# VH-VL binders against Uncharacterized FAD-binding protein C1783.01, part 12

Target 1, 263 residues: Uncharacterized FAD-binding protein C1783.01, of Schizosaccharomyces pombe (q9us28r162to424)
Amino acid sequence: YGIFAAPILDVRVLTNPGAVKRTYNLCLDISKYPLLEGKDWKIGGSFGIMPPNSDAEVLHLAHLLKIPQHELYVTKVLRTNGGRWPTIWGEDKPRCLYTSLYHIFKWCSDFISKPPTKSLIRLLAEHTLNPVEKSVLLALSDFRQDESYCRICTQSCVTLPDILEAFPSCHPPVDHLISALPQLMPRWYSISNDPSLANKRLEMAFTVQEYHSPNGQSRTGICTGFLEDLALAFLKARHDGSLANKKFTVPMFRGVQQNPFAK

## First folded at step 4 (VH-VL)

Design s17 (from o08 with heavy chain Y104R; framework fv_ozuriftamab)
Fold by ESMFold2-Fast, scan of step 4:
Structure s17 (fold): chain C 263 residues (1-263), chain A 122 residues (1-122), chain B 106 residues (1-106)
Amino acid sequence: as target 1 above (263 residues)
Amino acid sequence: EVQLVQSGAEVKKPGESLRISCKGSGYTFTEYYMHWVRQAPGQGLEWMGGISPNSGGTGYNQKFKGRVTISADKSISTAYLQWSSLKASDTAMYYCARSYDLGREQSWFDPWGQGTLVTVSS
Amino acid sequence: AIQLTQSPSSLSASVGDRVTITCSATQSLSYMHWYLQKPGQSPQLLIYLGSDRASGVPDRFSGSGSGTDFTLKISRVEAEDVGVYYCMQSLQYPWTFGQGTKVEIK
């Protein structure tokens, strides 16, 4: 019970020639989805997708934090304090989780979809050794520097990795950083067909969101980028005749189900 | 055999209208996008625009937007490129090409039509 | 728009020579596609998705590269390989081609 790995049955490119944005349709197999008796899917209904950060982004963050690759996959005890996990998706009472840094960064931390908050930048400043770099981060985190924060961080779509690259003397302790990172939240999509009439096949369309970072690299939205990567891999495998040897699934759930990472 | 057959060469005067065609055969016409590629005399290739025959959705290279119209008739598996008023600068070879579109960066032209030479002179 | 620049613009080779054509993009790409236009003919697909050969294309043709620099190689050129070679990107519209590389055989 929780997140269902819905197999991808088909992918269609919906991008019209000349379009600025790329759009895809996914056909998902929900025949094995565990529905409660009397429940069903409806056209126009919504469902959630729990997008992971890409392995490339997780490894890049680990590199910037100077975490050896072997340390990423070691199971560690993490004590939750409740505040990182919203009540709609979990509990506010402390508990212990047994997980890896890889799992926390991949599935449970939002470090790409929006700029670091002023409070997170303040934490980074506290662990920055170079006095010039520290003064810049302190200025950005100042509650009275809204215009600088907006221009540099919000309008320029700066991410945590961007800040760590720009301030190489910043070395926050990983445990403090994890406590300060926002939780990766589900993204909501509309059902574009009637699955009850379509052999329990759910169709959804999505348009890829793109952001441009200060270092010149284009980045996609975490959910739409994740879905595009799956769509591209599926389409190539179908072209190559290798679909039977590969499994493509979308981590999804219907309605207002509890966050499975908070259980 | 998948093939694209284009209409024959045209000789026109400035100000005249023209519509050239590209007929697909050997495949399901509505499952692929059709594009038009221009080649001015002695020059390279430039993408003009394309159409999704299934949806009718079209897109244009900004350089040609408003100067040409791309359309398709899926009942006869034919795509069209049309000018309402030709100019001497429209003299070029025009190719239609079917795209394999497998998403971001995974799109290429195969096959290409044989080309339609359009000459516009007084 | 993504600009593609080919090098060289023109070359002359003898049958059996190795021919190398380079295509440089103004943005990083995962794939480059290559076409050959023989004299008096329409373009034909040679290489797609960077390194996959199109149906009927001889093994002497190969593609490689990533990022901003891509290469098309002909290991032992034949007389029938005369023509203009074009690279193409399909990352974003408008799709663009390189300016072309004319290959002549002595």
Scores: ipSAE 0.629, ipTM 0.855, lowest interface PAE 1.6, mean pLDDT 86

Design s24 (from o08 with heavy chain Y100F; framework fv_ozuriftamab)
Fold by ESMFold2-Fast, scan of step 4:
Structure s24 (fold): chain C 263 residues (1-263), chain A 122 residues (1-122), chain B 106 residues (1-106)
Amino acid sequence: as target 1 above (263 residues)
Amino acid sequence: EVQLVQSGAEVKKPGESLRISCKGSGYTFTEYYMHWVRQAPGQGLEWMGGISPNSGGTGYNQKFKGRVTISADKSISTAYLQWSSLKASDTAMYYCARSFDLGYEQSWFDPWGQGTLVTVSS
Amino acid sequence: AIQLTQSPSSLSASVGDRVTITCSATQSLSYMHWYLQKPGQSPQLLIYLGSDRASGVPDRFSGSGSGTDFTLKISRVEAEDVGVYYCMQSLQYPWTFGQGTKVEIK
């Protein structure tokens, strides 16, 4: 499939005392990743990371959608009721999937990093029972209301869970929602070392991206937040002496390959 | 045994310059951050700033920025706190402390130096 | 800056008493760190990351709490425990300490 779970070999905190932004270096083991003639790995080259949604965020979305946790993990035939469904790794788009809702929400759906599209909001409006709530969602999804959409959704960093909380009479069918959710896309990082000279180790640095929710809650970017959570857990486990009992991996792929999620 | 040893007590007049030191031993000096913590007479602890000896990167509590300079010399495992012009209000006990930095929110001080008493009076 | 407020500001205990010190933060934290400054000495680490004891710290010391309220407990205070106790947060710079709780032994 081309997505490789690269083991974390080391984590270094690069944040200077007093700094506003938090920065880390990760050292990844790429010894088991195939190197095509060694030319794909260079200082300044790029590679992709596939960030999952956190389990907390997936469970929260499931709660808002009234999905029992046991149903979340069951492998099911998930039918797409019209529309395009994204595929992983450049495969043809399926119309019928054998997977779990947990997998779809965790690895395949972007419901946190961007505000819902106008098309998604229109779908939510269609399944909203309260006439006042429905009118607000319809107005927000109107193609003529770009100013309102930008101000309320884009500039305030509104997420799908935010909308479901704000509009409690909105109950979209899960299969329709999945068909309308945007695909989780990889984030691109620079290789900060020459892996051929670094004993098949890939070094990367990242700075955590932070923003505030509509109600003032601090949030992190999906990929940098995911990477920081791994870094913190790794550093704590190393301090506690429990590294041998844990595995930390970054889902990644070579940057010189075509983006498998590109159109 | 990890230790931080600070320079001795100082008695100075307002307007004089001063540099106090903190020498680390028993560990790799460049692998930990060093910080300075102030304690005015009869008062509590106040973080002044810190340095990464490896990169030379410094950060300051805005309350002290521009009033003091923090530096380090890797070759002798020593960190410094310096004033170009002391004021009577600089009278305090000054501690250096090594930080364990395990990332966001996972940082604490261990060990602490024995302290350097700085008295500034006319 | 995150402000930490300790309660009580001072207390007097007899050897063998249980001592409880609380630290309240102006915003939610995952961890609180605790230090003891004995008379005439530098501060020393007691508890880090909320509940982990530092090397050499007796098991009579324990830390607990999350969010805005944290507690340090001494199950059976001893004469050597006299001093000023400080909580500290490292969530954001500037790192801040509580004002201190003075513990005196009768």
Scores: ipSAE 0.653, ipTM 0.865, lowest interface PAE 1.5, mean pLDDT 86

Design s36 (from o08 with heavy chain P111Y; framework fv_ozuriftamab)
Fold by ESMFold2-Fast, scan of step 4:
Structure s36 (fold): chain C 263 residues (1-263), chain A 122 residues (1-122), chain B 106 residues (1-106)
Amino acid sequence: as target 1 above (263 residues)
Amino acid sequence: EVQLVQSGAEVKKPGESLRISCKGSGYTFTEYYMHWVRQAPGQGLEWMGGISPNSGGTGYNQKFKGRVTISADKSISTAYLQWSSLKASDTAMYYCARSYDLGYEQSWFDYWGQGTLVTVSS
Amino acid sequence: AIQLTQSPSSLSASVGDRVTITCSATQSLSYMHWYLQKPGQSPQLLIYLGSDRASGVPDRFSGSGSGTDFTLKISRVEAEDVGVYYCMQSLQYPWTFGQGTKVEIK
């Protein structure tokens, strides 16, 4: 399987007046999906979406790591732990042996959906110059401090950028950081129609997931936030009559839901 | 051409029930939300609530929840605002307004009805 | 609920004057919408999504701003512009309007 850029054909706002949660329907064109023939496309089936980190989030992380924007896009060979190469889920080989930090942060690295692991926090501590800041990070990374880690990092939805902002003397080497970041994983959605009956159109509905940062700022889930941004941009472009000048696609692939007997 | 036509002025006594209407024409009724906006004499505009004619889903401003009911009949492209028991404080101009909704934060009222004046006095 | 505060609450202008109305929100917004209610009439849309003019609205009307502060400007006011101007937010329910700015022509 590969990741397919499915064109958005239509967007409908399903949010009722007065609702707290926002809901949308997307209609995707799967007519050009590779090897569409022979796939079991049906209502209730599942498919994956590979949500990229937003450019704003990638640029913010680069700023915190003091990576100049011109260096962010330079193609280079990146060091990997034990020869492992960060890849987009479902791609067992890199697009090329050489890649950019921009690509790695945007498509391959999950630095916002989960808090940094204790091992990553330990790496950050090792590269923190201020002794007070370092002692706090060392305490959070201590395997005996599960309660503090859970309360401060997990339950408060702390992200890597949050930690880098809170500990300004922390300057991890980018190569080491890349080796320690978890892979960005797909999110799974249900097929709301039978695409064969809809002339190879896939319908899906989603509700935007929201939560609060440690500082009380509202944040959206990686995938639902990404999908809402696409939906809003599509609706605005359609209203402006500029759809022909813009391209909206969802990076997706057909997946068979893992059953208890599959390996 | 898009038009929202509201029912005529009403003069009622406290405790009486009332239902006013807003009929949409010139567009597909189920593709737009319909809202009710209140304006007390000499006062500004206040959102009361709205409805999705397609789903029947409604939402209310907490100030009016339980005091009014919003409904719609898509077979005749008409939305309703109803009181079971009117109070003198319900005296106001009531507007229906259609929302153009492009999603989160991208919504506005593009067409308004002419208004229905409701006077509640003994 | 997001509260919108307009200033000034009222103003008197001569034909040809520049009129500026501001709207301040208690929360950061991407967009502000503006309506005009002429005496004895229903509100009508002037500006939507911060700066887009509604169909038929003269180019003397313009909207600007972001975050918590938004502005509606009339470059050369005309007699037909008399009425009450309202800002509105649609970030969250309940949708709210400013208290209104009454514009009178001398």
Scores: ipSAE 0.636, ipTM 0.859, lowest interface PAE 1.7, mean pLDDT 87

Design s45 (from o08 with heavy chain G50A; framework fv_ozuriftamab)
Fold by ESMFold2-Fast, scan of step 4:
Structure s45 (fold): chain C 263 residues (1-263), chain A 122 residues (1-122), chain B 106 residues (1-106)
Amino acid sequence: as target 1 above (263 residues)
Amino acid sequence: EVQLVQSGAEVKKPGESLRISCKGSGYTFTEYYMHWVRQAPGQGLEWMGAISPNSGGTGYNQKFKGRVTISADKSISTAYLQWSSLKASDTAMYYCARSYDLGYEQSWFDPWGQGTLVTVSS
Amino acid sequence: AIQLTQSPSSLSASVGDRVTITCSATQSLSYMHWYLQKPGQSPQLLIYLGSDRASGVPDRFSGSGSGTDFTLKISRVEAEDVGVYYCMQSLQYPWTFGQGTKVEIK
């Protein structure tokens, strides 16, 4: 029950000219993934994808946290401190992990798809040195102020990097921050074909999700943005004749498995 | 050899209907979008709209929406641009162009048709 | 709609000169595409995806740029390069072209 890196065999652009939304079809090779009588891979069934954060978002977060790039990639021993750890699904006991901050931010932490929780904002406030900035964060984290939180954070699609940019005196310790960040969760997709009849090839269609940042910049959803980046890179590599020298894979697992780390 | 061959020049009066064509050859017609680009006398290029021959889905530049109709007949690998009622301002060179589409922002025109000159005068 | 503005609008060059054409966009783009329309002919693709040369296009043509400013260069212009050059964006519909740069050879 692990995450399978499914090779991309083909990409088709399904977007009609002038369409508001962009849509793609991916053909994935699941020949190396176990099939059990077709029951896990039937048309109309579902499977999970584990989307990583983009390198641009990870590097931006590291810059805001003042983490030197060389330090970002160093393998370290990190402890869960008795709480739920983003790198270990369903594990809330203290453990030692041998990993890099880059890996944790890229694959294990959700700092983009949802606004920071009130608890996370409270942690940020506790590590904010400017009294004015701190009072704003404390007010925003107040559990009695749902309307202000909803208007400012939820409706405006505020992310952790947005808050760190807006409050420059906020310097949370990286280990405390990692412990407080929510776990990056899989997204679920429908199977568009019958893979048993297609020699273990899975078809899926997806439409790119878009929204605007507080400063008006266009942003894409974490999973659909990741899938579009793969689709675009695949199509360009095929055109350039460099496809054989590149690997394009989708980190996925069957619908029977809810957690790739479960035994 | 991939080619787009357009119908011949037309001279029409205001109020008349017209349909011009663009025939693709040397490739699988349904795998590429077909676009129409207009060039008024002495002016630059302006995108009018496009069609997916496979799905029949169309998109139009708002400036031309409702003024023209884009269609395609995949059985003969031909796309069409049609006016129900021509105006003198429709005088222009009309090009069809196949889009090479590699997804979001990765699309360009190759090849272009030779053009169809449409002259509308009383 | 994304507006593309080319500079210069026209130029006159001698064979062997270096020609530089700039295209400025009202929004940030990853790629710009370039076309040449020779007198009496349909437009033809020169450069796509910012810097890739189309099939049959001589290596004296090159494209560069990102964000809002893009450049097309002809390192040693030839008599056959006369015509109108257009930039084009395909980020959002309607797809738009620059107003064109007319290149004449002395």
Scores: ipSAE 0.609, ipTM 0.844, lowest interface PAE 1.8, mean pLDDT 86

Design s46 (from o08 with heavy chain E31D; framework fv_ozuriftamab)
Fold by ESMFold2-Fast, scan of step 4:
Structure s46 (fold): chain C 263 residues (1-263), chain A 122 residues (1-122), chain B 106 residues (1-106)
Amino acid sequence: as target 1 above (263 residues)
Amino acid sequence: EVQLVQSGAEVKKPGESLRISCKGSGYTFTDYYMHWVRQAPGQGLEWMGGISPNSGGTGYNQKFKGRVTISADKSISTAYLQWSSLKASDTAMYYCARSYDLGYEQSWFDPWGQGTLVTVSS
Amino acid sequence: AIQLTQSPSSLSASVGDRVTITCSATQSLSYMHWYLQKPGQSPQLLIYLGSDRASGVPDRFSGSGSGTDFTLKISRVEAEDVGVYYCMQSLQYPWTFGQGTKVEIK
């Protein structure tokens, strides 16, 4: 894999007083990035960031799935059926992976950036014990019911945890659930400076994406929320004088969009 | 020593224009936001608005939008609060305050200026 | 806008008493900031980010709380602590203050 943990050298708050949206600038150290001299390190070039789910989100999902704490972190054998998740990108055959549910939920599964697909909702319906709850999930998963799915799931920004909370008789097996979850994908950002001018620093600006849950809770986008958490922690550590004792990095790779996970 | 020094007290009549100032010293002026906080006689504190001296970007409390203008001059490390036409209801103590801004929810006022008393009466 | 309500609105204490001031927010917050305005003076920072003391602030001052309820405590009040105390939130604009708690020392 070509993912590099780029150290954060500086953070600036760019949010103007009174602004609705919050904006930050990150200055990243790319001096140790392999093959730095590529053409992708220019103003207007792009690079990808691999955002993990927050620990709070992972623990919340584990709680809803009733996964005991000791099982969440234990490395175990995960098997797939006919090319289904979890697999390594580019693998066609089912395989056995030695990994933890924590790793899968944190780095590999996208359960918060988009509503569950109709196929995922169908899986949930099949494992829902209450017949009334099951009928609702079956209706939402019907491929002929685009209007209701759009209004209830897409426009209301419903997530998998939201559905699990709303349907308490739903108890999907974790292995089947993981096979149905979409993979966490990189997000793409523009280079704001010219690091080829021997400064070996990559600058990026980002604006935090916010939305509200069906219950009115404030939520942030997966990548911009992750970046804001890093920015806030960096700024706090700098203020407290503890910056030298902490390491802040952004998992990134240069602007090749094809197969960043390929061997 | 980081400090904010405000202009002196003003006595004005309704309809007159006024600009008060707040000069920062002992720090890099463009690294911090400057805000204006109003305190009517015997009342509490109310945020009026603020400015980023680096970008010139301003934000206002809806109550004061269109009533006042906030500006800054980087070359002399000074922020301004201006009225084109004063009202008797503008009588208050006006404080400038630097925001120590560590991002979302991590922002507070330190230091504060000594205050400028503005009295508007006929 | 987020509204902050302080209690009590005023109190009278003797030197050495423990003083407790509460600030309640209409929306959940991670942090509350606290200021003291002594008679005839500008406000000064006491506590920021919920529990961190500002430079030069005596250790008898402490802040605590999360969510919608926050507390400022003075373990043994001194004569110099007279004034009006304000809480403040910086979660969303407009930034708002509580209505103030007047502390008088007998």
Scores: ipSAE 0.611, ipTM 0.846, lowest interface PAE 1.9, mean pLDDT 86

Design s48 (from o08 with heavy chain T30D; framework fv_ozuriftamab)
Fold by ESMFold2-Fast, scan of step 4:
Structure s48 (fold): chain C 263 residues (1-263), chain A 122 residues (1-122), chain B 106 residues (1-106)
Amino acid sequence: as target 1 above (263 residues)
Amino acid sequence: EVQLVQSGAEVKKPGESLRISCKGSGYTFDEYYMHWVRQAPGQGLEWMGGISPNSGGTGYNQKFKGRVTISADKSISTAYLQWSSLKASDTAMYYCARSYDLGYEQSWFDPWGQGTLVTVSS
Amino acid sequence: AIQLTQSPSSLSASVGDRVTITCSATQSLSYMHWYLQKPGQSPQLLIYLGSDRASGVPDRFSGSGSGTDFTLKISRVEAEDVGVYYCMQSLQYPWTFGQGTKVEIK
């Protein structure tokens, strides 16, 4: 089965006063979820969530890449060459996709959860015009410079947008960049109740993952940050009495994810 | 509807033990967190710590950790703040406050108790 | 810990004056909450989530701001508004308050 948009029925804050980490419980409606052949949801089992990049993150990346707004949302024919390009799950054969850059950056590309690979940094270096900036990126991408890469990129939690901001003469072609970006992967969560006994309601708890950017700003994990944003918006809407006018859903699945671009 | 009622003023000597209380009414007690806020004479407000009555989980401002104990009894909708050995520096007004918690950054105190004045002198 | 600094520390106003109180945070916040403590009373909620007025709070009170700078405004101060105003953050434990702004009416 594909990705199911599970409605949020309830949200509870589980964070104890004084706690370092924030924890929430979500109650999801799975009454309309297509089930796996011969298998049911069970307490202690796992399911996947496909976290999108936030619109703010997508628009920021588009700005750094000098992509005009009219180009970002236009449906384009994108070619694959059998290597999960432009970052599609289980895609290992040549294919033509009809999609937008917005969709690719929001749902298919992981440009925030991990530092760029040395291969991606090498691509960036090749499209950097300032000789000093290019030299730094080439050094970071060199296979012999693992210590510098680890210290500067991995330990400092550097993202692709961070690099594009730090190296303003870097202007990679969007099509080359998309082919080099890793695919956005699901995160796995435990089922904390028996849905068959709870009127087809799935309960899950999650703890927000935090880290710091190179300039000391607090950042959240892609999936737990996405879930916290939904939880906070739900709680605010309930307080305001506006829940009936809003829909909150979690993109989830049980078992192996179906390719979302499959016809 | 929703009300927090605190125990009465206390006058104690250094070294004595004390427990003050805060009773909630008009709501489901274990669905909200209860906090203690201190105000020294002529000074501002300081968060001391709080408790989840449902889980029993407590958190403390590091300044007060080990100096006081926060607890709650769900059966009588009451939270407690306790000292094993009072010091003159504990002289202050103590407020309990319920947190209206809509998650990260979306938490505030409403309502507040009327306060319990604790005076510690020889 | 996040420190909140209020300006001014105290002010004297006449009935009908516009009063502005600011609160500066050492870290970026989405929301600031504001409380009023009238003489001899417990604190009471005025503004929460930056700009939402608590139940029973008159329209003359408003909150604004984002990031590190937040403002509480009283458009036409009344005699009953005398007291100490506190900002509060709930981004990070320990939750902290500003040092307070004392508002006196002439």
Scores: ipSAE 0.618, ipTM 0.848, lowest interface PAE 1.7, mean pLDDT 86

Design s50 (from o08 with light chain S30R; framework fv_ozuriftamab)
Fold by ESMFold2-Fast, scan of step 4:
Structure s50 (fold): chain C 263 residues (1-263), chain A 122 residues (1-122), chain B 106 residues (1-106)
Amino acid sequence: as target 1 above (263 residues)
Amino acid sequence: EVQLVQSGAEVKKPGESLRISCKGSGYTFTEYYMHWVRQAPGQGLEWMGGISPNSGGTGYNQKFKGRVTISADKSISTAYLQWSSLKASDTAMYYCARSYDLGYEQSWFDPWGQGTLVTVSS
Amino acid sequence: AIQLTQSPSSLSASVGDRVTITCSATQSLRYMHWYLQKPGQSPQLLIYLGSDRASGVPDRFSGSGSGTDFTLKISRVEAEDVGVYYCMQSLQYPWTFGQGTKVEIK
């Protein structure tokens, strides 16, 4: 339980010249992972990575929601009066949260990896002032319009920021929006090496997932994009000779729970 | 002292085979990619393809795919560019260049070989 | 393929002049790399990752830009700066170069 910031010890670029897909190998230091007595890392076992949303995406969402930067970073008490607040996956859901909007958008909410649900689009429609824009959002949220939703939102990889950009008269209340956003979920990876007890190192390879936005802009998957950004920063720091002055970590945890539905 | 030394100029006839070389020294050959860049007479630079000497994995510009073969022999720190059947349009200066590859968007050529002039005429 | 267009295609400068070369890309890029090919020589790295100078490159050379427009500047051109300058992108294979900018000194 709990997210461990595993230091990156090494990064290797595995992408061959001319390749369409980009592939990297990360070597992680798990020597200080808080392992309970009698527990060990397994060859071929799995671990979870908790990918945060990038600061650029968080700031862009805040801009679209008209949240001033100074308010974004304010830590305040959020109470769960009838509402469900997003928390970091695996953490207990307390009766109240002492956190910032920045923390919620960065670590707790998934507003990038999936299109907005019909219920979220309905909430957006209810806070849209332009009658034409509102009618479009209402149509997309209609349970009878599955083909339109699939074509426009799912197949075109539409995100919440895309909707907010396309419908400028939409001004949802931040608290209602947060309660409607899905929780950011871990991504699971296989252990590709044999971690030894004496020097606890974990190797993982990953291939970057790439998509195109509705307006043709290139986008990466939330976890593989996050890992690539870390890999690129590590490689640049090593080249610059600044590696010793910086810390690069992957927020991860050992797989400890059985999924009762994963048979 | 990182250096790339290419084989000498070649004069060939259409239909002949040719292999030119690029030898790296002063660095660990398998830790860097090697690329070939073409410059037709009076023209600019054009990327042909590259190789990972460590894995043997190659990639080509579609314009040259199937027309040339890129290979490397890591035991002698040498990369090769080969034609099975030369054409007059293959007349150009050919440069090898080591890529300094720090991942996506963070790759550049340093150093470059001195170039090999290939002239194909009847 | 990403196309890079340089402007101007050629220029003539006097020693001490400020020289500006622009490279425009058909897709948004984070970094541009710049090379100099002196007459009769192979290309040599000048600027990499947008603004970093290669080893031995004088500080009169600087690179800037992001997105689709990038610039190489020479604050006070010297006689040895004669040659053809090329921009290059490494975002997407095939890696591509600009058409080149020929710099002549009076």
Scores: ipSAE 0.638, ipTM 0.855, lowest interface PAE 1.4, mean pLDDT 87

